# Ledger of designs, part 208: miniprotein binders against b1l550

Target 1, 279 residues: b1l550
Amino acid sequence: MRLPEELLERARDIHSEAPSHRIKLDRVGSFGLKVPVEFKGFLLLAEADVWVSLPEGRRGVDLSRQVEAIYELSNPPKDPFSLCREAAISLLEKLNYADSSGVSIRFDAPLQDGESLKYYGVEISSIASDEIINKIRVEILGMTACPCTAELIRAYKSSEIAATHTQRSLGILEVSTKAEHPDPDKLASIIERAMSSPLRTYTKRPDEGGLVIRSLSNARLAEDVVREMIHLFLEEFGHLPEDTHILAAVRSMESVHMHDIYAERSFSLDEIRKEISSH

## First folded at step 15 (miniprotein)

Design ut1
Fold by ESMFold2-Fast, scan of step 15:
Structure ut1 (fold): chain B 279 residues (1-279), chain A 100 residues (1-100)
Amino acid sequence: as target 1 above (279 residues)
Amino acid sequence: SEEELERLADEFRELAERLGYDEIEVTREGNRFTVEAERNGVRIRITVEVDGKEIRITVEIEKDGRRIRFMYVITDPEKLEKYLEEIERIIKMFGVDPRE
């Protein structure tokens, strides 16, 4: 059943009315939208959130205009980064009462892994006001090996390859910038290179042995991994605006403990360069 | 390079023309150029700066007292065409396409 269009002429415009309390809201929108995106030759199903700020004098947001904005821009499927930036700007243009708009898009990114694929997590956002701020968070698992236990075992029973515990570690790079979103594959590569070794979707026994030996020969503390991630990031992305903000973190799921080890550092490009140059 | 700057200046001038901007001012200063245009109360300003292999593009759009600024810092030249297409789509959001 459909209600007659004529009823729209008699119905109150609830959204434009004064609210019960004159309080500004920071984010009002449509969350959990499914959108198709094209990423490096793959058609993926992503999840999107879209929102705008709501002024203290307005009761509600035009939610249908939010959904229209992202779906109009996502057909045919396109690059999720362009979609994110374009949709944020479109929302701000379409909803003139808003002071700001935002879009977040989440998906698992495929990465070629020999003859198979592995996946890493990507979450991006664009927040538009008088400027646009683009944010990307990349998470990928790798392997770390403990240098402390390796050294202790070496002291106990001298060996060229020291025995130690290995574990999965989650590497995290988050970048907030006025420039376009950094390439997620490059961020994932930085994380993997900072680890003792990358993880594989599929290995045969000889390849598995090689991966373990690589990890054992490149034992790293969580603190070592974070510092290496920062170093590699500066080599690849030092060209970004000086006010670009970065979070580098690792969470090591310690195989010998009931708890995890966590290390992080937040910084702006300006801040970290001054710190490094002072030594 | 000078050739790259001239090519990009022409591309942005052509873009403004396609979108119906008739008062288009292009200013060049060294390794930088600025394209300014206005149509029906919408003002655009695109600044491009080339430093070696790095291309910096800043886009400003002003409409009805609202100004928005966004930028690109391009070090991979293969991405340039895609960002130019994105810029065109964004500018189209603010005014009626002359073909519409």
Scores: ipSAE 0.755, ipTM 0.891, lowest interface PAE 1.1, mean pLDDT 86

Design ut10
Fold by ESMFold2-Fast, scan of step 15:
Structure ut10 (fold): chain B 279 residues (1-279), chain A 99 residues (1-99)
Amino acid sequence: as target 1 above (279 residues)
Amino acid sequence: SEEELERLADEFRELAERLGYDEIEVTREGNRFTVEAERNGVRIRITVEVDGKEIRITVEIEKDGRRIRFMYVITDPEKLEKYLEEIERIIKMFLEYKD
């Protein structure tokens, strides 16, 4: 103890005081916390944000209680999804003046890739009030091949496998649901299966040739990839609550252009089922 | 199945017992059961519905006039134990935290 404890008795409780203006704040908290998490056998360094709502009559939030809550739950390191959900609930329980709480956790997830590993991006959140809303965003790179140029070259050369340009494409699936977070590996798998081919961390010459041939034989527009991602998502996650919201998107880094091509669709499960069944 | 539903009802009853609940009410109706209990001002209501391979769990916790509801839709049976442990930890937080 460096300062006498008696000083705490004389110090004002700033956070419980009335603010200069009676305005409610939606999110007040500790952002950019480093937290270890356990993900499928890996110990990873994640970044976390924690927050609560602040009522119009209270000047500040107990930031130390927020940090204590997440660190108590993250020691020993645990799965980031359980950590996210439990921490959001814990914050709401510990900070009784708050109407809502939230936690966001970001990390790069390892994915087995033959004898090596590759990585994809994961961002999750849990927002607690009278209910919990869980969100997950997965981003992973894949390869696409242009079907338009393929047809031009095929017509010109009468080839069985037409030459065309290939490029890296970023696939994105974002899910917001009242159920638990979807498995990110399954979301990453959906994205990769929708692409012309997946990308790899390491390839030997024969494998690289095979990957290119696979891409050329499975040429897809960004629009095709988004539609396929939605189709595959419904097959895997159609059991989620009907009010679950999804964003499916692809950003294609076109090798023949100075700009990217982008395609997306946002929908609820209820909305998309009605749309598909009308055809 | 009927046997699976009975097993799950027993597991959730045991979960409430481990948390120290004395008066536990378990109500069965079709493919569903509800576990209700109250201890130290913390009231829980857990509803479990089985539809083929899907297990739907809804948890409601009420304390000091505040209610929170969360749910799981389990299609992978290996994840059931993990979510039961999470539910137990969450309810324990409400039972142990004193303001």
Scores: ipSAE 0.773, ipTM 0.920, lowest interface PAE 1.1, mean pLDDT 86

Design ut11
Fold by ESMFold2-Fast, scan of step 15:
Structure ut11 (fold): chain B 279 residues (1-279), chain A 99 residues (1-99)
Amino acid sequence: as target 1 above (279 residues)
Amino acid sequence: SEEELERLADEFRELAERLGYDEIEVTREGNRFTVEAERNGVRIRITVEVDGKEIRITVEIEKDGRRIRFMYVITDPEKLEKYLEEIERIIKMFLEFRE
């Protein structure tokens, strides 16, 4: 059943009314929207949140304009990064009472893995006000091997074979910048290259043996992986504005423990360059 | 190069022309240029700087007392066309939407 359009002209505009309490709200929006996106030749189902700030003198947000802002831009499906940036800006244009707007989009990104695919996590956002801030977080699993146990086994009496425990480790790179979102595949590549070896979706026995040998020959502490991720990030993305903020982290799911090992570093590009140049 | 900078300036001038701007000012200074135009209360200012293979684009849009600024730092020239198209779509939103 659909009510007569004539009623809309006679009804009060509730959203434009003064609220019972004159309190500003930071984020008011539509959360958990399902949005199709086109990512590097793949059609994916993503989850999106859209929001705006609400001034103390206005009772509510026009939710239909929020949904229209993202769905008009997502049909046909488009690049999630452009969608994120354009939708955030569109929200400010369409909801003129707002001081800021934001869009967040989450999806699992396919990554070519031989003749198959593997997946990594991507969360992006764009927050618009008088400037736009673009954020991206990439999480991907890799393998680490413990150099401490390797050294101990090598030193063991009558042992000529270096051996150590290996485990899955989650690598994390998060970037906040005034420039466009960094390419998530490049961030995922940085994480994987910093690990003892990458993980595979599909591998045959000889390839599996190769990965194990590679990890054992490239044993790394969580601390080593974080430092390597930062080094590789600076090589690839050192061109970003100096006020760009980065979080590099590794969570190692230790196979010999009931607990994880965690290492992280957050920094701005300006900060890290000064640190490296000072010896 | 100077020729590359001039070519980029022409591409951004054409972008403004496609959006319906009539009076477009292009200012050159060293390794940068600025494109300024105003139409229907929507003022744009696009600054482009070239440093080797790096292209830095800053876009400012002013409408009805609101200003928004966003930027790109392009090291892969293949991405330039994509971001020019995005810039055009964003400015078009400001030109077409009326409260």
Scores: ipSAE 0.761, ipTM 0.913, lowest interface PAE 1.1, mean pLDDT 87

Design ut12
Fold by ESMFold2-Fast, scan of step 15:
Structure ut12 (fold): chain B 279 residues (1-279), chain A 99 residues (1-99)
Amino acid sequence: as target 1 above (279 residues)
Amino acid sequence: SEEELERLADEFRELAERLGYDEIEVTREGNRFTVEAERNGVRIRITVEVDGKEIRITVEIEKDGRRIRFMYVITDPEKLEKYLEEIERIIKMFLEHRE
């Protein structure tokens, strides 16, 4: 159904009117948009949120201009980093009343896993104002083995072999920077290398046995994994601006408990370098 | 090293020329250069700094009193062309949406 365009001549522009209360809003936008992205040779379905700030004197946001900005830049599909940055800037350019804009794009990223693929979670954001801030969050599962139980079992009757419980642990790295987004595959690699062992989508019995032995021989607390992730991050991404902010975290789904263990550290590159170099 | 800096300066000058800038000012100082240009009320200032194996590109776009600044820190030379294309597309948005 279609109403005559002539009605626009008589209709009020609701969005441009004064609001009932003169209150600024931080984020107003279109959330949960489905957008295709090209990621490392894959065409993936991503979910996008787009928003702008709304000044206290304006009733509403031109949502059609937000959708236009995303639509124009996502067709044909492009890499999600460029899409995120360009869309945030486009929103700010198209909506002249906004002081800031932002875009977040979420998807499951494929990662080569021997003969198959495994997946890890990626969320990227760009926030534009008088400068642009890029943010990326990567989550990937790995395996941890408990060193405390290993030590106790060794002291009992199994003094030679490190027998202990293992569990899936979720590693998290989040980076906020004025520089380009870090490569999520490298962030995922850092997380996996910090774990007792990575997880596999598929493995044959000999490889599975090797993975288990690797994990048991590399028992780590959640706290150990977070520290190792920070160490590896600094080796790979220490070149980023000193005001780059990082969150490193591990959530261990303890196989012997009904609850999880969680460890995290937030820091800037400036802060962590001073801390490490002081002792 | 200095030769690489001059090559990059030429690439950014060419980028500005492709965007239709006629008055392009390139300034060199040590390990950096700055490309400044203005067209249709859109001023750009691109500063490129080479620090060992690292290239830092700072892009500032100013239009109608608004300024947006962003930076790329490039340690992988293969990424440079992709980022130059992205920078070009971003500046083009400001040039083509005049209201």
Scores: ipSAE 0.599, ipTM 0.837, lowest interface PAE 1.9, mean pLDDT 84

Design ut13
Fold by ESMFold2-Fast, scan of step 15:
Structure ut13 (fold): chain B 279 residues (1-279), chain A 99 residues (1-99)
Amino acid sequence: as target 1 above (279 residues)
Amino acid sequence: SEEELERLADEFRELAERLGYDEIEVTREGNRFTVEAERNGVRIRITVEVDGKEIRITVEIEKDGRRIRFMYVITDPEKLEKYLEEIERIIKMFLRYEE
């Protein structure tokens, strides 16, 4: 049943009322919205979160205006980087009590893999206040091979090609910057190059053998992968502002253990330059 | 460079013209310029600063007594055109008549 719109004139405006406690909230919004995006020639279904800050004197946020903001800007579908920034600014325009806003968009990104496609995880965010902070997180699976077991077997058998265990490892690069979002394909490439070998969507036996041999010849600890990811990141993106913050991490799903191995480093470009130059 | 800064100032002046601003003020100070304009109760102030390969764009929009300020930092010059188009779309958003 549709109620008469005239009732809105008589009903209390709950959201504009004073709250029970005068406490500011950092993020209030609509989470898990389905939105279409255009990414590198593909039309993809993405999931979006939109939010604003809520001042201490206001009870609630107008959630319908948040949905209007993202809806208006996602039709027709556009690239997720522009969508994040434009929607964040639109939220500030539509919700005049907010002093900051944010938008995050998540999707699986296609990546050319021989004659097929493979997919990696992407989350793109923009947070607007008196500046725009752009954030991107890329997650992609690769293969690692244990150098410790390789060395033991090499010593035992005096073989040039040492046998060792291999496992899937999840590489993670997260970047927060006042500059433009780094290209996620470049971040995915950095992660894959830091691994013992990339993973494939489809392999025939000759290709599978090649991946295994490559992995065995390039055995790396999780700690090695994180250091290599940082090195490769600095080569590609060392030009970003000095206050750019990076998280580099690897989670190795160890084939010989019941548990995973995890290694990470978070840093700003300013911090890492000083650390490297102090040696 | 001086030539680069002058080219950018012209591009932002043209952006304001495309938005329908006809009273546009451009001022230059060293490595930066500011574009100011007002139309339909919406005042814009765009400050662009060039520092080596880095371009910093501060956009201030004043509408109905409220000011919104945000800043872009561009380190990849190939993305400049995309950001100009995005800034134009954002300002158009503020120029829309509210029902």
Scores: ipSAE 0.550, ipTM 0.836, lowest interface PAE 2.1, mean pLDDT 85

Design ut14
Fold by ESMFold2-Fast, scan of step 15:
Structure ut14 (fold): chain B 279 residues (1-279), chain A 98 residues (1-98)
Amino acid sequence: as target 1 above (279 residues)
Amino acid sequence: SEEELERLADEFRELAERLGYDEIEVTREGNRFTVEAERNGVRIRITVEVDGKEIRITVEIEKDGRRIRFMYVITDPEKLEKYLEEIERIIKMFLEYG
């Protein structure tokens, strides 16, 4: 049942009241919202967070206004990138006391894999103030093969047999830019090409053997994978603004250890170009 | 390039007209143009630069003493129409929210 609307005339507006302590809050919002999105011909269920900054003199935010903002923009479902950018701006217009707003959207992206599909992780955000900063993080699994063990086995067997351990490795590319979000499929492709081989949804025995042979012929250290990811990123996305910030990382789930190997590099486009040009 | 720049200028002028701007100024300078318009306290400034196949769009919106700037760097021309529609929707928010 709904309470009489006239009761609202007597109720205190708690949100606009002074808080117990005059402290600014950076992010106040609705987290874990389920929203439908359209991604490259697929209708997907995504998870969204929406927030705004709260000034020191205001007790709270109207959370229903935040939810209404993203729901209005998600019906009919649209691409998650436009939804993210538009919702962040909409929040600033609907909640005029806020100095900044933000939206994050997470989903698993389908990627064509022969006659089937495989999936990779995507998280995007847009943070709006006097400018908009767009972030995207792509995570995809691939395969790496150890070159050190391959060399040892080759030496042991007098070059008769090449063998090494292989493992699943998680490749990560994160981009923060004033330009629109980069295409996640291109980021996923960069990660897979940097690996010893991609993973498949299914294989027949001959195809599985070929995948293993390919990875053995293209053995790479985690350090090699990160460097190759950076090289490929610069080829594809060197046109982005020079203050674009990138994180390239790989986490190798070593099959011969109880622990993982991790390698990463953070940089701006301006920084990495100067570094490469100096040598 | 020159013909593409002229086509783009027309598309952005038409976008401003659809948003209800009636005093629209378009300035061309080499490989770029700027569209400026103001209505009901909402001022827009859209700068478009073309360099080969790359199209750089910068949108600035000013309302009630607040300014916001955002941009696109388009290398795939098939994305252009989608971003024009997004720009139009965003500017409409500033014109209609109150």
Scores: ipSAE 0.763, ipTM 0.913, lowest interface PAE 1.0, mean pLDDT 85

Design ut15
Fold by ESMFold2-Fast, scan of step 15:
Structure ut15 (fold): chain B 279 residues (1-279), chain A 99 residues (1-99)
Amino acid sequence: as target 1 above (279 residues)
Amino acid sequence: SEEELERLADEFRELAERLGYDEIEVTREGNRFTVEAERNGVRIRITVEVDGKEIRITVEIEKDGRRIRFMYVITDPEKLEKYLEEIERIIKMFGLDYE
């Protein structure tokens, strides 16, 4: 049963009324929407937030038009990056009282790992006003090995111990740009290549031994990993607009401590190029 | 690259024509071209710059005093078709009649 449409003709338009207090709101929308997306041949369930700015003279947002905007664009399921950008623009077109709109979409991205899959985290957004700002955050686990302990063990005479401690480390790359979202698989690849070794979904004993040996032979500080991530990022994505902003970070879950080690650097492409070229 | 620029300019001109835009003007300057078109108070401006294998596309849409600008920096030629389709879908959002 649906209520008679005649009731709509008699009801007040609450959303278009003046509010009790003339206060602008920055983000009003529908949060936690479940949307299907197509990502590199996979059908995934993503979670989306959609919002618009609300002017001081308007009581409410038309939430049904927000949901319509993203669902119309998500059927059939499409690429989450295109969905994000198109939905943000659609929200401004459909809700003409808004000064800005935004969409964020979160999902776990499958990555081929031998004959199985592993997963990494992806969060994207598009914020539209007189221009569009696209943001992507990629998080993936890798392995790091401590060079300091390795050097101490090497220096210790008559020791039969030749190894150092290893741990899982979370690599993070976040990019904010006026250009399209960077390919998350390339960002994940940059993070993994900067680590002592990547992690696997499963390993047989010989492969596991190889990963450990690789990590031990490529021992890196969290600081080393961040610098390498930045270097690799510039090689792959140096073509982005100069005002593109990047966060590169590593959180090392130290196996010998009850606390984590963290290293990060935020920069714009313009800033980092001037820094590197000054040396 | 000159042949590619002319091909892309024609594709965007044809896009504007298919979407019913009037007053279509194409301007070429070296490695760049701009397509400008207007329909029923909606104005579009598409600027394309080719530098080697890199294609930069900037799209501006103006409607009812609001201007929206977005861009692409394409280094993978396999992505070009996808972004052209996205540009078409975005432009179609503007000037559609209410149903």
Scores: ipSAE 0.744, ipTM 0.895, lowest interface PAE 1.1, mean pLDDT 85

Design ut16
Fold by ESMFold2-Fast, scan of step 15:
Structure ut16 (fold): chain B 279 residues (1-279), chain A 99 residues (1-99)
Amino acid sequence: as target 1 above (279 residues)
Amino acid sequence: SEEELERLADEFRELAERLGYDEIEVTREGNRFTVEAERNGVRIRITVEVDGKEIRITVEIEKDGRRIRFMYVITDPEKLEKYLEEIERIIKMFGVPVE
C-alpha cells in the first residue's frame, strides 16, 4: 500500500530540520545490510554497514539515499573491495552535508584446501573524506606447538622426536592504508606460513600424522608467530605508503591451560623500517 | 617503461574525452604524467608514476568546493584494467555522465 504523493507536499522534512541539541554525530547510517558480492569466482552473501557524519545543525540522515548507493553499486554483484571503495565515495557525492562517509563489509572467504575449501574471516572498510583510508582485517586459524614443553620432554627422554602440546591459534593481520585494500588471500597465506602448520578441512589419518609431525618440527611461541608474520608482511607489502598502519596478532588457545596466550604488535611501515635498521 | 607511460597517458586522456571533459591537459615529468580535465564545474587530476613493475595512480576529484583524493599502488599488472574501470565508474558519479 502506497500513500498518495500529495502528502509529501504537506509533510515536514524532518531530516533537514534543526536538532533539539546542536551536536555533531560521527557515524549515522544503515547497519547489517545483506549484500551479494563476487569474490574470486564465488558468489557470497556479505554483511555491510554504511554511514556518514552528521553536522550539528541537521536533525537526521537520508537513509534511503545510503541504501540506494550500496545497492546500485552491488547490482550485478561485484568484488567487495571495489564495492567498499566506490560506495564510500558515492555517499559523499550523494550526501553533500556529510564531512565523511564509511562502508564496512564482512564475509567468510573461501580458500583452496587440496580438493576441498576452508574459510577465513575478512572485514574491510573504506572511510572517505578529503582522502580515502582503506582497512582490511584477516583472521585465520592455524596450529602452534609449544617449543618449551618439547625441549623439556626431549631432555627427559633423550629422544629424536620431541613430544609437546599443540593447539589452535588464531592469526590476525589488520592493515590501514591510503592505497587499495591488500589481497586477503595473501594476508591469509602470510598468517598460515608463520604458524607451526595450517589447519585442514579434510584429512585422512596419514595426512593428520604428517601435519602433527610438521607442527612438532616447527614449534613456535605466539611471540615467534607475530614476528614471522611481520617479516613476511614486509616482504610482500613493503611497497605500500610509509604511513600504512599494521596490526599483527596471535591468540593461542593453549591446550594445557584454562586461558589463552595473546601476542601483538602495531606499527607503521615508517616506524618498523627504522626499528629494524637500528639496535 | 617509457612506452608504458605513453600508453597509460593516452588511455587516461581518452577516458576524459569519452566522459566529455573539457580543457584536457597532459603533462609528463620524468617517470610520471598528470592528466587534468574539467567538465561542468567538476575537475579531475590523475597522476601516474611508473617504477619498474610498480604503478602508482592518484586520482583527485573536485566538485562544489569538495575535494576527494584516492590512490592505487599496483604491483600486479593483471589488476590494472580492473582499477582503470573502477576509476571510470567513480568519475562518472560526479555530475551527469556522458557516453
Scores: ipSAE 0.747, ipTM 0.891, lowest interface PAE 1.2, mean pLDDT 85

Design ut17
Fold by ESMFold2-Fast, scan of step 15:
Structure ut17 (fold): chain B 279 residues (1-279), chain A 99 residues (1-99)
Amino acid sequence: as target 1 above (279 residues)
Amino acid sequence: SEEELERLADEFRELAERLGYDEIEVTREGNRFTVEAERNGVRIRITVEVDGKEIRITVEIEKDGRRIRFMYVITDPEKLEKYLEEIERIIKMFGADVE
């Protein structure tokens, strides 16, 4: 049902009224929007949240204006990184009462895997105020092999390639920066290279055997994987501003336990360079 | 290179001209340049630094007492054109731009 627009002239402007309590709100917006995005030749359905800050003297935000802004910028579909940055800035420009704006976009990214595809998780955001802060989180599964059990079995059997348990491990890299979002494929690559081996969508028996042997020959603790991820990150992204903040983490889904093992490290580029150089 | 820096400076000057900015000032200093322009209370400042294969672009826009700064650190030359187009779209958001 559509009511006549002339009724708007008689209705109170609720959003511009004083609230019941003069309290600022940090994030008010439209959450769980479905938006099409183009990622490296793929048309994907992503999920987006958009918001602005609300000052203590204003009752509400213009929610319809927020939704219109992101949909206008997403037609035709564009890459989610440009969409995220442009929408955050657009919201801040269009809603002059807001001190800050933000956009987050989530999707599963396809990654070439021989003649097939595998997928990894991507969540990005852009928060605009007097500057813009861009954040990206990449999560991808890989394989780890336990070096402790490998060493014990080698002692027992005197084998050059020791048997050990292998498991899926989730690698996580999160980057917050004043520069543009890092390339998620490069972040995914860093995570996979830090693991004992990557996972595959499809393997034939000889290729599967090879993958297992590579993993066994490259056994790594969760702690080893996190350190290697940080090392590889610095080689690839050392050019980012010194105040760039990184979280590197691994959650190993231990095949011999009912529980997981978790290791992480948060740091700024300035902090980690000083730490490495001091030793 | 010197030629690359001059090309980028001209490109950003032309961008400001196309968007209707006046009072355009281009300043060069070694491996960097700054383009400043104003149009009806909207003020922009674009600073570009070239260091080997790395291009750093900082954009500042001031309108109605609000100032916003954003930047790019480009190490992949294939991405440069994409980011220049994004910068143009963002600047258009702040000015009253009638095409």
Scores: ipSAE 0.775, ipTM 0.903, lowest interface PAE 1.0, mean pLDDT 86
Fold by OpenDDE base, second read of step 16:
Structure ut17 (fold): chain B 279 residues (1-279), chain A 99 residues (1-99)
Amino acid sequence: as target 1 above (279 residues)
Amino acid sequence: SEEELERLADEFRELAERLGYDEIEVTREGNRFTVEAERNGVRIRITVEVDGKEIRITVEIEKDGRRIRFMYVITDPEKLEKYLEEIERIIKMFGADVE
């Protein structure tokens, strides 16, 4: 039953009232929305969060307007990057009391793997204020082979290709920039190239053997993977603004230990360039 | 190239015209140009800088005392049209309620 509109005239606008405590809030919004997006020819249902800041003099946010803002832009479905940027800006325009807004969109991105598909996780965000900052986080699984154990086995058995333990490792690249969102496929490629080998959705026996041999021949510590990710990132994305911030990380699900190995580096492009030039 | 810069300047001028902006001024300085326009209290400033194959576009929109700035760094020419369309959509968002 829809309440009579006449009742709305008698009801106080609770959201526009002064709060009991005059405190600004940084983020107020709707989390866990589902929005359609078009990505590389796929129509995907993504999860979305939308929010705005709330000034100290306003009790609540017009949540309906937030939801309308993103869904209006989602029909017809468009790429999630444009959607994110446009929605963040639209929120500021529609909710004029807000001095900042944000949108986050999450989904599994398809990646071609021969005749099959693999995937990586992606979170796309845009935060709008006086300036717009675009953030992207890419997570993809790969394989690492331990060089330390390989060296021990080589010394013991004198094999050309030393056996070693292998594990599944999660690589992470998070980029925050004033430019548009970096290409997520390129980011995923950097992560895969930085590991001992990529994972495959489907392998025939000969291909599986080759993949393992490749991994053994390219044994890397978690620390090596992170350093390689940074190196490859600089080669591919060195054109981004110097104040662009990057997080490069790896979580290795160790096969000989009960715990995971983790390594990371957070840096700006300016910072890392200075560091490299000083050596 | 010089030709590319001129084409871009024309495209952004035309964009401003299509959106109904008046007092359109185009200023060129070396490998950079700026398009400034105003409509009903909304001011837009678009700065484009071409460095080799890289195109940097900075868009500033001012309305009711608020300024929003965003930028693109385009290395693939194929993406230029896409971002031009996006910029157009964004600018339109600020004009819709201008009675």
Scores: ipSAE 0.750, ipTM 0.900, lowest interface PAE 0.6, mean pLDDT 91

